# Ledger of designs, part 6: VH-VL binders against SUPPRESSOR-OF-WHITE-APRICOT/SURP RNA-binding domain containing protein 1 (SWAP1)

Target 1, 142 residues: SUPPRESSOR-OF-WHITE-APRICOT/SURP RNA-binding domain containing protein 1 (SWAP1), of Arabidopsis thaliana (Mouse-ear cress) (o49570r267to408)
Amino acid sequence: LPADVAMELNGVLGNLNGTKESIKSAKIWFMQRSPFAPALAEALRDRVFAMDDSDRQMHIVYLANDILFDSLQRRTNLHEFDNEALAFRPILGSMLGRIYHFPQNKEENQSRLEKILQFWASKEVFDQDTISSLEKEMKSGP
Short names: E, the ipSAE of ESMFold2; O, the ipSAE of OpenDDE; V2, 0.75 times the mean of E and O plus 0.25 times the DockQ between their complexes.

## First folded at step 1 (VH-VL)

Design s2a (framework fv_spartalizumab)
Fold by ESMFold2-Fast, scan of step 1:
Structure s2a (fold): chain C 142 residues (1-142), chain A 120 residues (1-120), chain B 113 residues (1-113)
Amino acid sequence: as target 1 above (142 residues)
Amino acid sequence: EVQLVQSGAEVKKPGESLRISCKGSGGTFSSYAMHWVRQATGQGLEWMGNIIPIFGTANFDEKFKNRVTITADKSTSTAYMELSSLRSEDTAVYYCARDYYEPGSYFDYWGQGTTVTVSS
Amino acid sequence: EIVLTQSPATLSLSPGERATLSCKSSQSLLDSSDNKNYLTWYQQKPGQAPRLLIYWASTRESGVPSRFSGSGSGTDFTFTISSLEAEDAATYYCQQDYSYPYTFGQGTKVEIK
């Protein structure tokens, strides 16, 4: 990840507060830098591991959800994963597992994670095998 | 047309087990979660649990966790609820209901209900 | 668990009157990712399964008469029947699907005089 992009990301995440407006702004920033998606996805996962508040961790998941869904709408071949789905696939399971098993995590956040996974399944953001792998990794731990 | 059809009324004695079925039609079964909700005579609605067929996972209210089992057979589009160690307070009408796989889903269709009486 | 408290327990009105029902949640039902309140209203008549009327606090289900409406956000929600009809005699339940376990309010019984 280039140093200037990493610095910008830190500012974007510092301003992320869970409102629809802040999530939308962060998504637009991410999508404008789509060529860096694999490195950016890893940075989001790393930020979740560094966080000490499950509500703020959920803000990153909400951002990932908006990015994935936005990218899905731009697919030209529905049978092939888009750039963002490919970038998030290898890091999502550990990100979700970290939050699911975070000490003193709220019960409501575990429910939200399960709903987000079923949402991705219903919208075919990922194939069934990928969803099953993500669910397994989430529930078994990071 | 979407329909949820439940098995017929049951009369049980304390200590026995109950098994109710809920057959879905008119929609894609695997794209929905199936829930079980009960209602004792003159009382309100109580959520018991659900099954998410594509994940093979079930979720329960803690008060039922050690007595309730929820399963699904995708090939027959049927969900099952089993409740063991029946007590008189389990006397209720049991409903199945579906919701769609998205955050903030709602129960758009309900089964007709299964009346269960537990008495000695 | 999230507790939903409905009031009043019973509401007795004449046809044409406005019915106002309350549902209060022990914690916010507003989801930050989609800005929706995960609060649903159901109608149940004696001997029947519940019927979906309003979801996401204020969105009316297709086929539901316009006299039924919902409002509110966060922890305080209202269900309104603008002009009561005889067929509206029923118990009305609010429900949250924000987190497990899903919970219902205790219900408000609407009676026609």
Scores: ipSAE 0.012, ipTM 0.591, lowest interface PAE 8.3, mean pLDDT 86

Design s2b (framework fv_spartalizumab)
Fold by ESMFold2-Fast, scan of step 1:
Structure s2b (fold): chain C 142 residues (1-142), chain A 121 residues (1-121), chain B 113 residues (1-113)
Amino acid sequence: as target 1 above (142 residues)
Amino acid sequence: EVQLVQSGAEVKKPGESLRISCKGSGGTFSSYAMHWVRQATGQGLEWMGNIIPIFGTANFDEKFKNRVTITADKSTSTAYMELSSLRSEDTAVYYCARDSYDYVWGSYDYWGQGTTVTVSS
Amino acid sequence: EIVLTQSPATLSLSPGERATLSCKSSQSLLDSSDNKNYLTWYQQKPGQAPRLLIYWASTRESGVPSRFSGSGSGTDFTFTISSLEAEDAATYYCQQDYSYPYTFGQGTKVEIK
């Protein structure tokens, strides 16, 4: 990630909370920098690993969800993964697994993560093989 | 277009096993969690468990431990609930319900018609 | 296990009257990460499957008449029918999906005189 983009990301994530408006603003910022999507997705995963607050970790997941769903709406071919789906695919399982097995994380957030995976499956954000792989990686842990 | 159709009424003896089917139509079957809820005559609703078909993962209320098995067959869009070692207190109407992601997690937007199960000797 | 307690057990009211139903949770159903209360209200008429009315404590399901509303946060929730109609005679259940196992209240029966 270029240093200036990394600094902007730190600011965006520092102000991120669980509200719809906060997540939407962060999503718009991300989508305006779509060419950096692979590096940005890795940075989001790294942020989750550095965090020790389960609620704030979930805010990153809600942001990823909004990014993925927004990108899905812009697909020109439903049989091809979009740029953001491709960027998140390799890092998402470890991100979800970190949160799922976080020491203070109880059933509430585990249930939310499972529901998000089901949502991605229902909207065909990813194919069933990818969803199954993400679920296995999430539940197996790091 | 969405419908959940359950198998017909069952009469069982204590110690026998029960298997109820719930066939979904409309929408992508494997993308939705399917829940099983029962209701004894004149009593309230009781959540038994659910299955997430894309994962093959089932969750249960602890009180049904070792008695309940919930499965799904994606090729026929059908979920199944098996309850073993039946007791008279298992007499109830059994419902399947779909978890909707268009609205909210844990909200059952579509329900089957119910399957009446009588366990008596 | 989260216990939901509904009151009263039965309400007997006339058409046009306001019905107020209570649901109390043994622990908070407010998720701090998304600020949502994981409480749902269902209507069940005799011989029928339950029908979804309200989710996230206060969001009305599409197609549900505006006379039905929900309010509350944390442990104390209220379901209101602003002006009862004869067709509203039913048992109303609250449910939580905050934590496994998911649980229902015991129901409030609404009778129309």
Scores: ipSAE 0.035, ipTM 0.659, lowest interface PAE 6.3, mean pLDDT 86

Design s2c (from s2 with heavy chain G99E W100G D101Y Y102S E103S S104G Y105W F106Y; framework fv_spartalizumab)
Fold by ESMFold2-Fast, scan of step 1:
Structure s2c (fold): chain C 142 residues (1-142), chain A 119 residues (1-119), chain B 113 residues (1-113)
Amino acid sequence: as target 1 above (142 residues)
Amino acid sequence: EVQLVQSGAEVKKPGESLRISCKGSGGTFSSYAMHWVRQATGQGLEWMGNIIPIFGTANFDEKFKNRVTITADKSTSTAYMELSSLRSEDTAVYYCAREGYSSGWYDYWGQGTTVTVSS
Amino acid sequence: EIVLTQSPATLSLSPGERATLSCKSSQSLLDSSDNKNYLTWYQQKPGQAPRLLIYWASTRESGVPSRFSGSGSGTDFTFTISSLEAEDAATYYCQQDYSYPYTFGQGTKVEIK
């Protein structure tokens, strides 16, 4: 991840406060940097592991969800994963597992994570095998 | 489009068990949580529990603990609710409802199953 | 468990009048992680299953007439019918999906004179 992009990301995440406007703004920033999607997804996962606040960890998940859904709606071939789905697929299980099992996590957040996986399954953001893998990794641990 | 069809009315005696089915059509059955809500005559709505078929996970209200079982058969797109050790206060209309994507709101409801428990 | 208290129990009004229904929660339904209020409103007519009207406290379900609206945040929520129609005679329930177990208010019965 280039140093200037990493610095911009830090600013974007520092302004992420859970409102739909802040999430939308962060999503737009992310989508404008599509060539860096794999490195950015990994940076988001790393940020979640560095956090000690489950609500702020959920802000990152909601951002990821909005990115994935935005990208899904822009797919030209519905049977091919888009760039963002491919970027997030290898890091999502550990990100979700970290939050699901975080010592200070609320049951409400565990429920929200399960609903997000249901959404990804129902909209075919990922194939069923990937969804099953993510659910298992989330529930068994980071 | 999306439709939830429940099994027919039941008359039971105290101590017996109840099994109600809810068959989904249209939409992706396994990806939506299916909830069970009941309503006694002249009373309000009471949440009993749900199942998330993709995970096989079921959740229940404490007052139904050890009496209620919720299952789903993805091959037939059917959810089931079993309630054991029936009491007269279990007399109610039982609804299945599908939870919408991003929240616990119920975008589709079954027609309801009338259950009467009397001696 | 989260307790939802609705008021009034019954509201009797004439066609064209404005109906205002209250729903109060024993704890905040505002989720800090997504900034949404997990409060839903349903309409139930006798002999029928409930019908979804409003979710996330103020978002109207597709196909629901614009005369129905929701407002509020945290613990205090309001459901409004701006101009009552005869077909609006029903019991209205609020419901929270903030945490398990999901709970409903006791309902407000709207009667048209």
Scores: ipSAE 0.012, ipTM 0.629, lowest interface PAE 8.3, mean pLDDT 86

Design s3 (framework fv_spartalizumab)
Fold by ESMFold2-Fast, scan of step 1:
Structure s3 (fold): chain C 142 residues (1-142), chain A 118 residues (1-118), chain B 113 residues (1-113)
Amino acid sequence: as target 1 above (142 residues)
Amino acid sequence: EVQLVQSGAEVKKPGESLRISCKGSGYTFTSYWMHWVRQATGQGLEWMGNIDPSDSYTNFDEKFKNRVTITADKSTSTAYMELSSLRSEDTAVYYCARGEYDSYFDYWGQGTTVTVSS
Amino acid sequence: EIVLTQSPATLSLSPGERATLSCKSSQSVLYSPDNKNYLTWYQQKPGQAPRLLIYWASTRESGVPSRFSGSGSGTDFTFTISSLEAEDAATYYCQQYYSEPYTFGQGTKVEIK
């Protein structure tokens, strides 16, 4: 990830407050830098691991959700993952697992994570095998 | 056979509160966002806010944030819009409309006429 | 907030004539990452709720007659009725869903002589 992009990302995430407007603004910033998607997705996961507040960690998940749905609309071949789905696929399981098993995490956030996986399954953001793999990694976590 | 059915007409005085319901049928209620839009007589359409019934996540136009509350009841497939501290300029037809994530409004309720006058 | 300006305010035409309606946005509603225009067109008849006709600027909703079409990109959009029929008398609104708050144009009223 270039240093200037990493600094901009820190600013974007520092201002992320969970409102849909904040999340949509961060999504637009991410999508404008789509060529860096693999490095950016990894940076989001790393940020989640550095955080000590599960509600703030959920803001990162909402951002990832918005990015994935936005990118889904760009697919010309429904049977091939888009750039963002490919970027998030390898890091999502560990990111979701970190939040799911976070010591102070509320049952509400665990329920929200399960519902997000159901949304991705129903909208075909990922195939069923990938969804099953993500759910297993999320729940087995430690 | 997707249908959105709204509650009936209301007549209110300034300072009172309004509550309108919108019942969805013929589709999976939690799979679509529910939006609220109003239209003053002879005027244009104005978006007020929306809710994701699956998570109760809401968004509002800034001008309504301190007066509007949007809720949804999954068990009855019904969304509600409450508007407090009514003024004469709140006189309008209020519509609910459904939409997919970050998308257009494909089905609309029949509208609820609200008159606010002293 | 994105402001949509429609013109003309009113069109009075005879059956069989072509109606051309304009919608101009104060900001681009073309989302570069997905190359889609977040713009819709609705038809509203007196006493009725709006009816979706066109979404993504040019995609016709299922069940909508082929005489209705949309075109344009970015800030300039056009809605066309190729051959007017009596039942097309209505007010037509454009709407953007590019950013919240979602906003509508003021409408163009189409009258049949």
Scores: ipSAE 0.006, ipTM 0.536, lowest interface PAE 10.1, mean pLDDT 86

Design s3a (framework fv_spartalizumab)
Fold by ESMFold2-Fast, scan of step 1:
Structure s3a (fold): chain C 142 residues (1-142), chain A 121 residues (1-121), chain B 113 residues (1-113)
Amino acid sequence: as target 1 above (142 residues)
Amino acid sequence: EVQLVQSGAEVKKPGESLRISCKGSGYTFTSYWMHWVRQATGQGLEWMGNIDPSDSYTNFDEKFKNRVTITADKSTSTAYMELSSLRSEDTAVYYCARDLYYDSSGYFDYWGQGTTVTVSS
Amino acid sequence: EIVLTQSPATLSLSPGERATLSCKSSQSVLYSPDNKNYLTWYQQKPGQAPRLLIYWASTRESGVPSRFSGSGSGTDFTFTISSLEAEDAATYYCQQYYSEPYTFGQGTKVEIK
């Protein structure tokens, strides 16, 4: 990640809250930097691991969800993963697992994560094999 | 599975206030925004406002901002809409509708059955 | 606020015919940074709550029959029912979620002859 982009990302994530407007703004910022998606996705995962508040960790997941769904709608070939799905695929399982098993995590946040996986499955953000893999990794641990 | 169940019909006089409830079930209540939309007799749909049940953050159409209050009770998975200083023009069917919290979209996938409100002298 | 204008007010057709409904926005609901049109279509039958059919101008909601489709961009949008069935008699509303307050068109009533 270029240093200026990393600094901007820290600002975006520092201001990220759970509101629709906040998540939408962060998604747009991310999508404008789509060529950096693999490095940005890794940075989001790293941020989740650095956090000690499960509600704020969920805000990162909401952001990832919005990015994935936005990118899905731009696919020219439905049988190929888009740039963002490819970027998030290798890091999502560990991100979700970290939150799912986070000490003092609310049962409510575990339910939210399960609903997000169901949403990705229903919208075909990922194929069923990938969804099954993500669910197993999430439930088995970080 | 997912249901939004609203309170029953109301008959009110001008100047009174109304309070309508919307109870969510079959999903995690705090993961979805709850909106209120009304449909006056012979009119189209009109958005009134919304609430994020996780932190009680609200947005309103300016037309209603001085008369409407939206609240949510996480423990009972229930959202409430209060409308004060009722006028005959407030006669409408009032709907609650949920919006997916994490897709930032503003489109409504599930709706309550509606609450008929009649305001007449 | 963004004003949505729907036409025609009423459309009366026979089963099997194509229905074409228009929704025009007073300003663009296409957001250049994400290239998405913030527009939905709902179906409402008498005595019922609205039902989501189309979002992002052209994406069909899960479980919605393929005969329903949406198209258009910016300020001009079209909702099409390729072959009308009796159960499609309803009022159809477009809605924008580009900016608050969210607004709806006045509706197009589709009647089956």
Scores: ipSAE 0.015, ipTM 0.576, lowest interface PAE 6.2, mean pLDDT 86

Design v1 (framework fv_zilovertamab)
Fold by ESMFold2-Fast, scan of step 1:
Structure v1 (fold): chain C 142 residues (1-142), chain A 119 residues (1-119), chain B 107 residues (1-107)
Amino acid sequence: as target 1 above (142 residues)
Amino acid sequence: QVQLQESGPGLVKPSQTLSLTCTVSGYSFTDYYIHWVRQAPGQGLEWMGSINPSGGSTSYNQKFKDRLTISKDTSKNQVVLTMTNMDPVDTATYYCARDHGYEYAFDIWGHGTLVTVSS
Amino acid sequence: DIVMTQTPLSLPVTPGEPASISCRASQSVSSYLAWYQQKPGQAPRLLIYDASNRATGIPPRFSGSGYGTDFTLTINNIESEDAAYYFCQQYDNWPYTFGEGTKVEIK
């Protein structure tokens, strides 16, 4: 990830406060830098691992969800993964697993993670094999 | 047409077990969580618990502790609430409701079934 | 448990007037707040979710606002059919909890 982009990302994530407006702003910032999506997705995962607050970790998941859904709405073929789905696919399982098993995590957040996988399955954000793989990795732990 | 419908006995004696069924139609049964919410006469709404019909995982309001069990029958598109040791204070209208998926609001509710606990 | 407090509990309004109902949480619930309408003999109906998003089929006269601990449901140009109980609900933390309800009465 270029140093200037990494510095901008730190600012974006530092201002992420869980409101829909905040998440939307961060999503727009990410989508404007779509060519860096694989490195950015990895940076989001790394940030989740560095965090010590489960609610703030969920803000990163909501951001990822908004990015994935925004990209999904622009697909011309639902059966082919878009750039963002491809970028997030290899890092999501460990990100979700970190939060699911985080010490002091609220049971509500575990339920929210299960619901978001269910949402991705119902909207065909990922194929069923990918959803099953993500659920297995999430529940087995980071 | 998306519908949820509760069914069960309208009258339960103190110390007996209540069993209520929520039957769903018009959507894929395993795609949405099902919650149970009750409302005592003239009172507010009280969340009891939920089930994920896909995996069968459950969550309960701890005030009901070992009294409450929520289960499912996927072949019948039904969720069942079982509550032991009923007391007159449990007299209420019982609703099942599905949540909004990722957006976590109860978008469709059953019509409710009144359960009176008396001798 | 998170306690949800609604004010007022009774709200008499004249048709065409705006009405506002407040909901306060005993701790932050972020934007995880919904509003429901319940008419006598009926199940609750979802009006607003995530504090400010209107549910499908809900007229634009209904709007929600707020974040954290302080939330408002606003009904602009209230109509006679809006006479009902209104409940807020948090879904940030288990157990999910509801406000006491506000009875909106047409005077």
Scores: ipSAE 0.077, ipTM 0.687, lowest interface PAE 5.0, mean pLDDT 88

Design v1a (framework fv_zilovertamab; at its last look DockQ between E and O 0.29; V2 from the best seeds 0.00; counts 0 for: pae E 5.6 > 2)
Fold by OpenDDE, look of step 2:
Structure v1a (fold): chain C 142 residues (1-142), chain A 122 residues (1-122), chain B 107 residues (1-107)
Amino acid sequence: as target 1 above (142 residues)
Amino acid sequence: QVQLQESGPGLVKPSQTLSLTCTVSGYSFTDYYIHWVRQAPGQGLEWMGSINPSGGSTSYNQKFKDRLTISKDTSKNQVVLTMTNMDPVDTATYYCARDSGYEPYTDAFDIWGHGTLVTVSS
Amino acid sequence: DIVMTQTPLSLPVTPGEPASISCRASQSVSSYLAWYQQKPGQAPRLLIYDASNRATGIPPRFSGSGYGTDFTLTINNIESEDAAYYFCQQYDNWPYTFGEGTKVEIK
């Protein structure tokens, strides 16, 4: 990532507090920088691994969800992965795995993550094979 | 059998505080956002705010930010709207509505309460 | 705030004919657009979500289209029971906002 984009990302994530407003704001920022989607997705995963707060980890998952769903809504062909979906697909398994096995609020967050995967499946954010792969990686752990 | 039901006083005096309760049933309380929407007589719909029962995070219309508080009681499956300094202009039917999105995603409002008329008058 | 403008505000329709209602947003709301039906003395009922998806139990004669700023609700083969107010709503940005409403009357 360019240094300026990385700095902005840090600011955006610093303001991420779990409210819909903060998530929406972060999503907008992300969507305006779609060419950097792969690097940004990786940065989000890295942030999750660096966090020791399960709530803040989940906030990043909510952000990812909003990004993916927004991108889904913008697809010209619903059966083809969009730029953001392609960017998140390789990193989501490990990201979710980190949270899934994090000791704090483990049971509650496991339930939340399972629901989110189900949501992505139902909305066809990802194909069923990808969903199954993500679920397996999530439950296996990092 | 999913339903929302508003309850509270039908009459409030000017400058007094309104408290309305939305009781939800027929589904897991924490799975869906709850919104408050009001409608003045013969007028359109106005979004007031929302709450995520899972965690209690809230969003407010800036118009009501200084007067409006939305809270939840998970043990009772209830969302509460509190609005201070009521004025006759606040006379309206107040609705609570369930967000159709599955937590954490938000969407349109698929389930509505019957609404409760609140009249502000001296 | 995003302003939602509906046209027309009043729409008389003959049974069996189609009805079309327009909703225009002051800025893009992507596909985060819903349509509601409201009959006198009743709460609004969700018809369409995400611009073009019918809610559960909604008859096929109701359809939605559009993306960005311009949206349309179409009621094909209008029936007497379709007499009501119809509202559009954007849920892309806070605060969520509604159109003024369109009164559909059956001739």
Scores: ipSAE 0.026, ipTM 0.675, lowest interface PAE 5.5, mean pLDDT 92
Fold by ESMFold2, look of step 2:
Structure v1a (fold): chain C 142 residues (1-142), chain A 122 residues (1-122), chain B 107 residues (1-107)
Amino acid sequence: as target 1 above (142 residues)
Amino acid sequence: QVQLQESGPGLVKPSQTLSLTCTVSGYSFTDYYIHWVRQAPGQGLEWMGSINPSGGSTSYNQKFKDRLTISKDTSKNQVVLTMTNMDPVDTATYYCARDSGYEPYTDAFDIWGHGTLVTVSS
Amino acid sequence: DIVMTQTPLSLPVTPGEPASISCRASQSVSSYLAWYQQKPGQAPRLLIYDASNRATGIPPRFSGSGYGTDFTLTINNIESEDAAYYFCQQYDNWPYTFGEGTKVEIK
């Protein structure tokens, strides 16, 4: 991940506060750097692991959701994963699992994360086998 | 049960300042954006602005920015719309509406107040 | 401002038949589009959010589709209670904007 992009990402994540404005702004920033999507997705997962505030962790999940949904609508072959879906697939299970088992607001966040997975299934962001795999990984112990 | 209720004067004279209050009940006041939307008689809907009650940040339709202020009173679970220099063209039903703010797949206005008619006339 | 253009503006319907309302945005709003129903003397009621998701308590005869600039609300098996005004609204960018409305009336 280039050092200038990593520094910009740190600023973007510092400005996430759960508002639509902050999430939309971060999504726009991310999508303008689509060639770095795999490294950026890994950086988002790493930041979720470093955070000790589940509300801030959920803001990153909402950012990922916004990115995946936007990229889905740019997908040229509906049944093939787009660039951002491919970038997020390997890191989502552990990212969601970190939050799923985090003690702060655990019950509420577990419900939100399960709803988000079903939302992704219903919109065909990922196929059902992928959703099932993500759910199993998310629910695994730490 | 979640409820939004607008209150304020039904009649305002030209050039006066309008103050409307949206009172929130049935959920945590700071969890959701509150928006103001108006509807002139027999016409469509016009978004005026919003407030995040958690930090008080606001967004305004630029059409109104010179005369519109949206504020909050967390202790009373209230959002207040203040609009200066009222004109007869501002005659409308004014609604407050709730929007998730935190859930991108539920970001529409899911709960509305009943609205309050404000007539601007001599 | 993003202009939301609805067609038709008036839609006479027959009970039991489907009806469709089109909404076109002047620039892409991705999936950030809602549909509302408004009956006389009432506030709008949310029908569809995120272009295609039914809001809580909305019957399955209402469905939405579209992405980007072109969106459709479909009402299957029109019932007399569906006579109302219908509005689309984008929530992608400030200011949020609404379509002009479509008056759905029973023939």
Scores: ipSAE 0.018, ipTM 0.609, lowest interface PAE 5.6, mean pLDDT 86
Fold by ESMFold2-Fast, scan of step 1:
Structure v1a (fold): chain C 142 residues (1-142), chain A 122 residues (1-122), chain B 107 residues (1-107)
Amino acid sequence: as target 1 above (142 residues)
Amino acid sequence: QVQLQESGPGLVKPSQTLSLTCTVSGYSFTDYYIHWVRQAPGQGLEWMGSINPSGGSTSYNQKFKDRLTISKDTSKNQVVLTMTNMDPVDTATYYCARDSGYEPYTDAFDIWGHGTLVTVSS
Amino acid sequence: DIVMTQTPLSLPVTPGEPASISCRASQSVSSYLAWYQQKPGQAPRLLIYDASNRATGIPPRFSGSGYGTDFTLTINNIESEDAAYYFCQQYDNWPYTFGEGTKVEIK
C-alpha cells in the first residue's frame, strides 16, 4: 500500500463510526482507489486485529459490506467475481473470525456477523462454496 | 406484495398455552428474520423474540424465556410463537414483523403483520 | 435492559407547525435506532431507521437525527394525517426496547 494512501486510510478509519453517512463516505473513498483494493482489504483486516472495541470492529465489517454490495451492482458478468469481491475473499474469513471470537464480544455482534454472511449468500456476493468457507473460518477461530 | 399475517385464538384461559402463527408471502421466507412484538391495550410496544428462518436460531427477551418458544415451518412459510402459562397481564395485540429489509446491519422492522388481539380471561 | 425515554408524551400541534420528539437511551445505542408511527387500530409503520435514514415511501417532512444516547424525530409542516402515536426503538442490544410513545394530536 503506498505510504500516502496508507496515511489517508488511517484518517478515514479514524473518523469511521456506525452511521450510514460515515460508512458511505468511507466506501466512496475506497472505491475511488479500486486498483489498490487487495492492499486496502488487507489493511482493513489488519485494523480489525489491532482494535480492542468490538462495536468499532463491526463498523469495518459494515464498510466491507457496503463496498462489496456497491461493486456487485456494477458487475457485467454475474458469474465472475468483481474486483472488490476478489480482494476481500482471501482476508474476510480471518477478519470475521477475529471479531466473532473477540473476548467479551456481544452475542448481538455474533448474530450480526451471521446475518451479514446470510445477506451475502442471498444476494450472491459470493458463491455458496465461498460462503461456506467463510462461515467455517469465522466459527473456527481468529 | 410483501405481507405478514398473524392468526390464532382470540381468547385464552389463564394457565393455558397460546399458539400464534405468522404466515409470510411476497418474498423469500429464509432471507429475513422474523420478530414477535406485543402491545397491551393502551400501552407501548414490547419485543418478545426473533427467529432466523434460514437456520432456526432464536433470540428471546429474558422476561419470557422460560415460557416462550419461537419455531418455523419452511414448507408453509410460517413462524410460530408458543407461550405457556398465560396470565391476564398477557392480554395484548401480538404482531410479527420482518427486519433487515434495507441492509444486513439494520434491524429495523420494515414490514409488520396487522396484529391479532389475544384476550386472557376466565 | 436499555431504557428508552421519550419526551414529550403528549404533543398537541397545529397543522403547518413543526413537531419534535426526543428519545433518550440509558446507554449508548450508537445509530441503532428506529422511529415508528402507529395510528389507532393499525400496526406500527417504520419511519426512520439507523437514526437518520427515511424508510421507503416516507414523506420528506419526516427526519431523524442523533447518535449515542440522544435522538430526535422532527416532522416539518405537520399535516392532519400525522396525528398518531410515535415510538422510538433501539436495536443495539437484546432485548430490543421501545420508548413509551408520544401522542401527536392536531389542535
Scores: ipSAE 0.329, ipTM 0.785, lowest interface PAE 2.7, mean pLDDT 89
ESMFold2 (binder alone), look of step 2: mean pLDDT 91; pTM 0.934

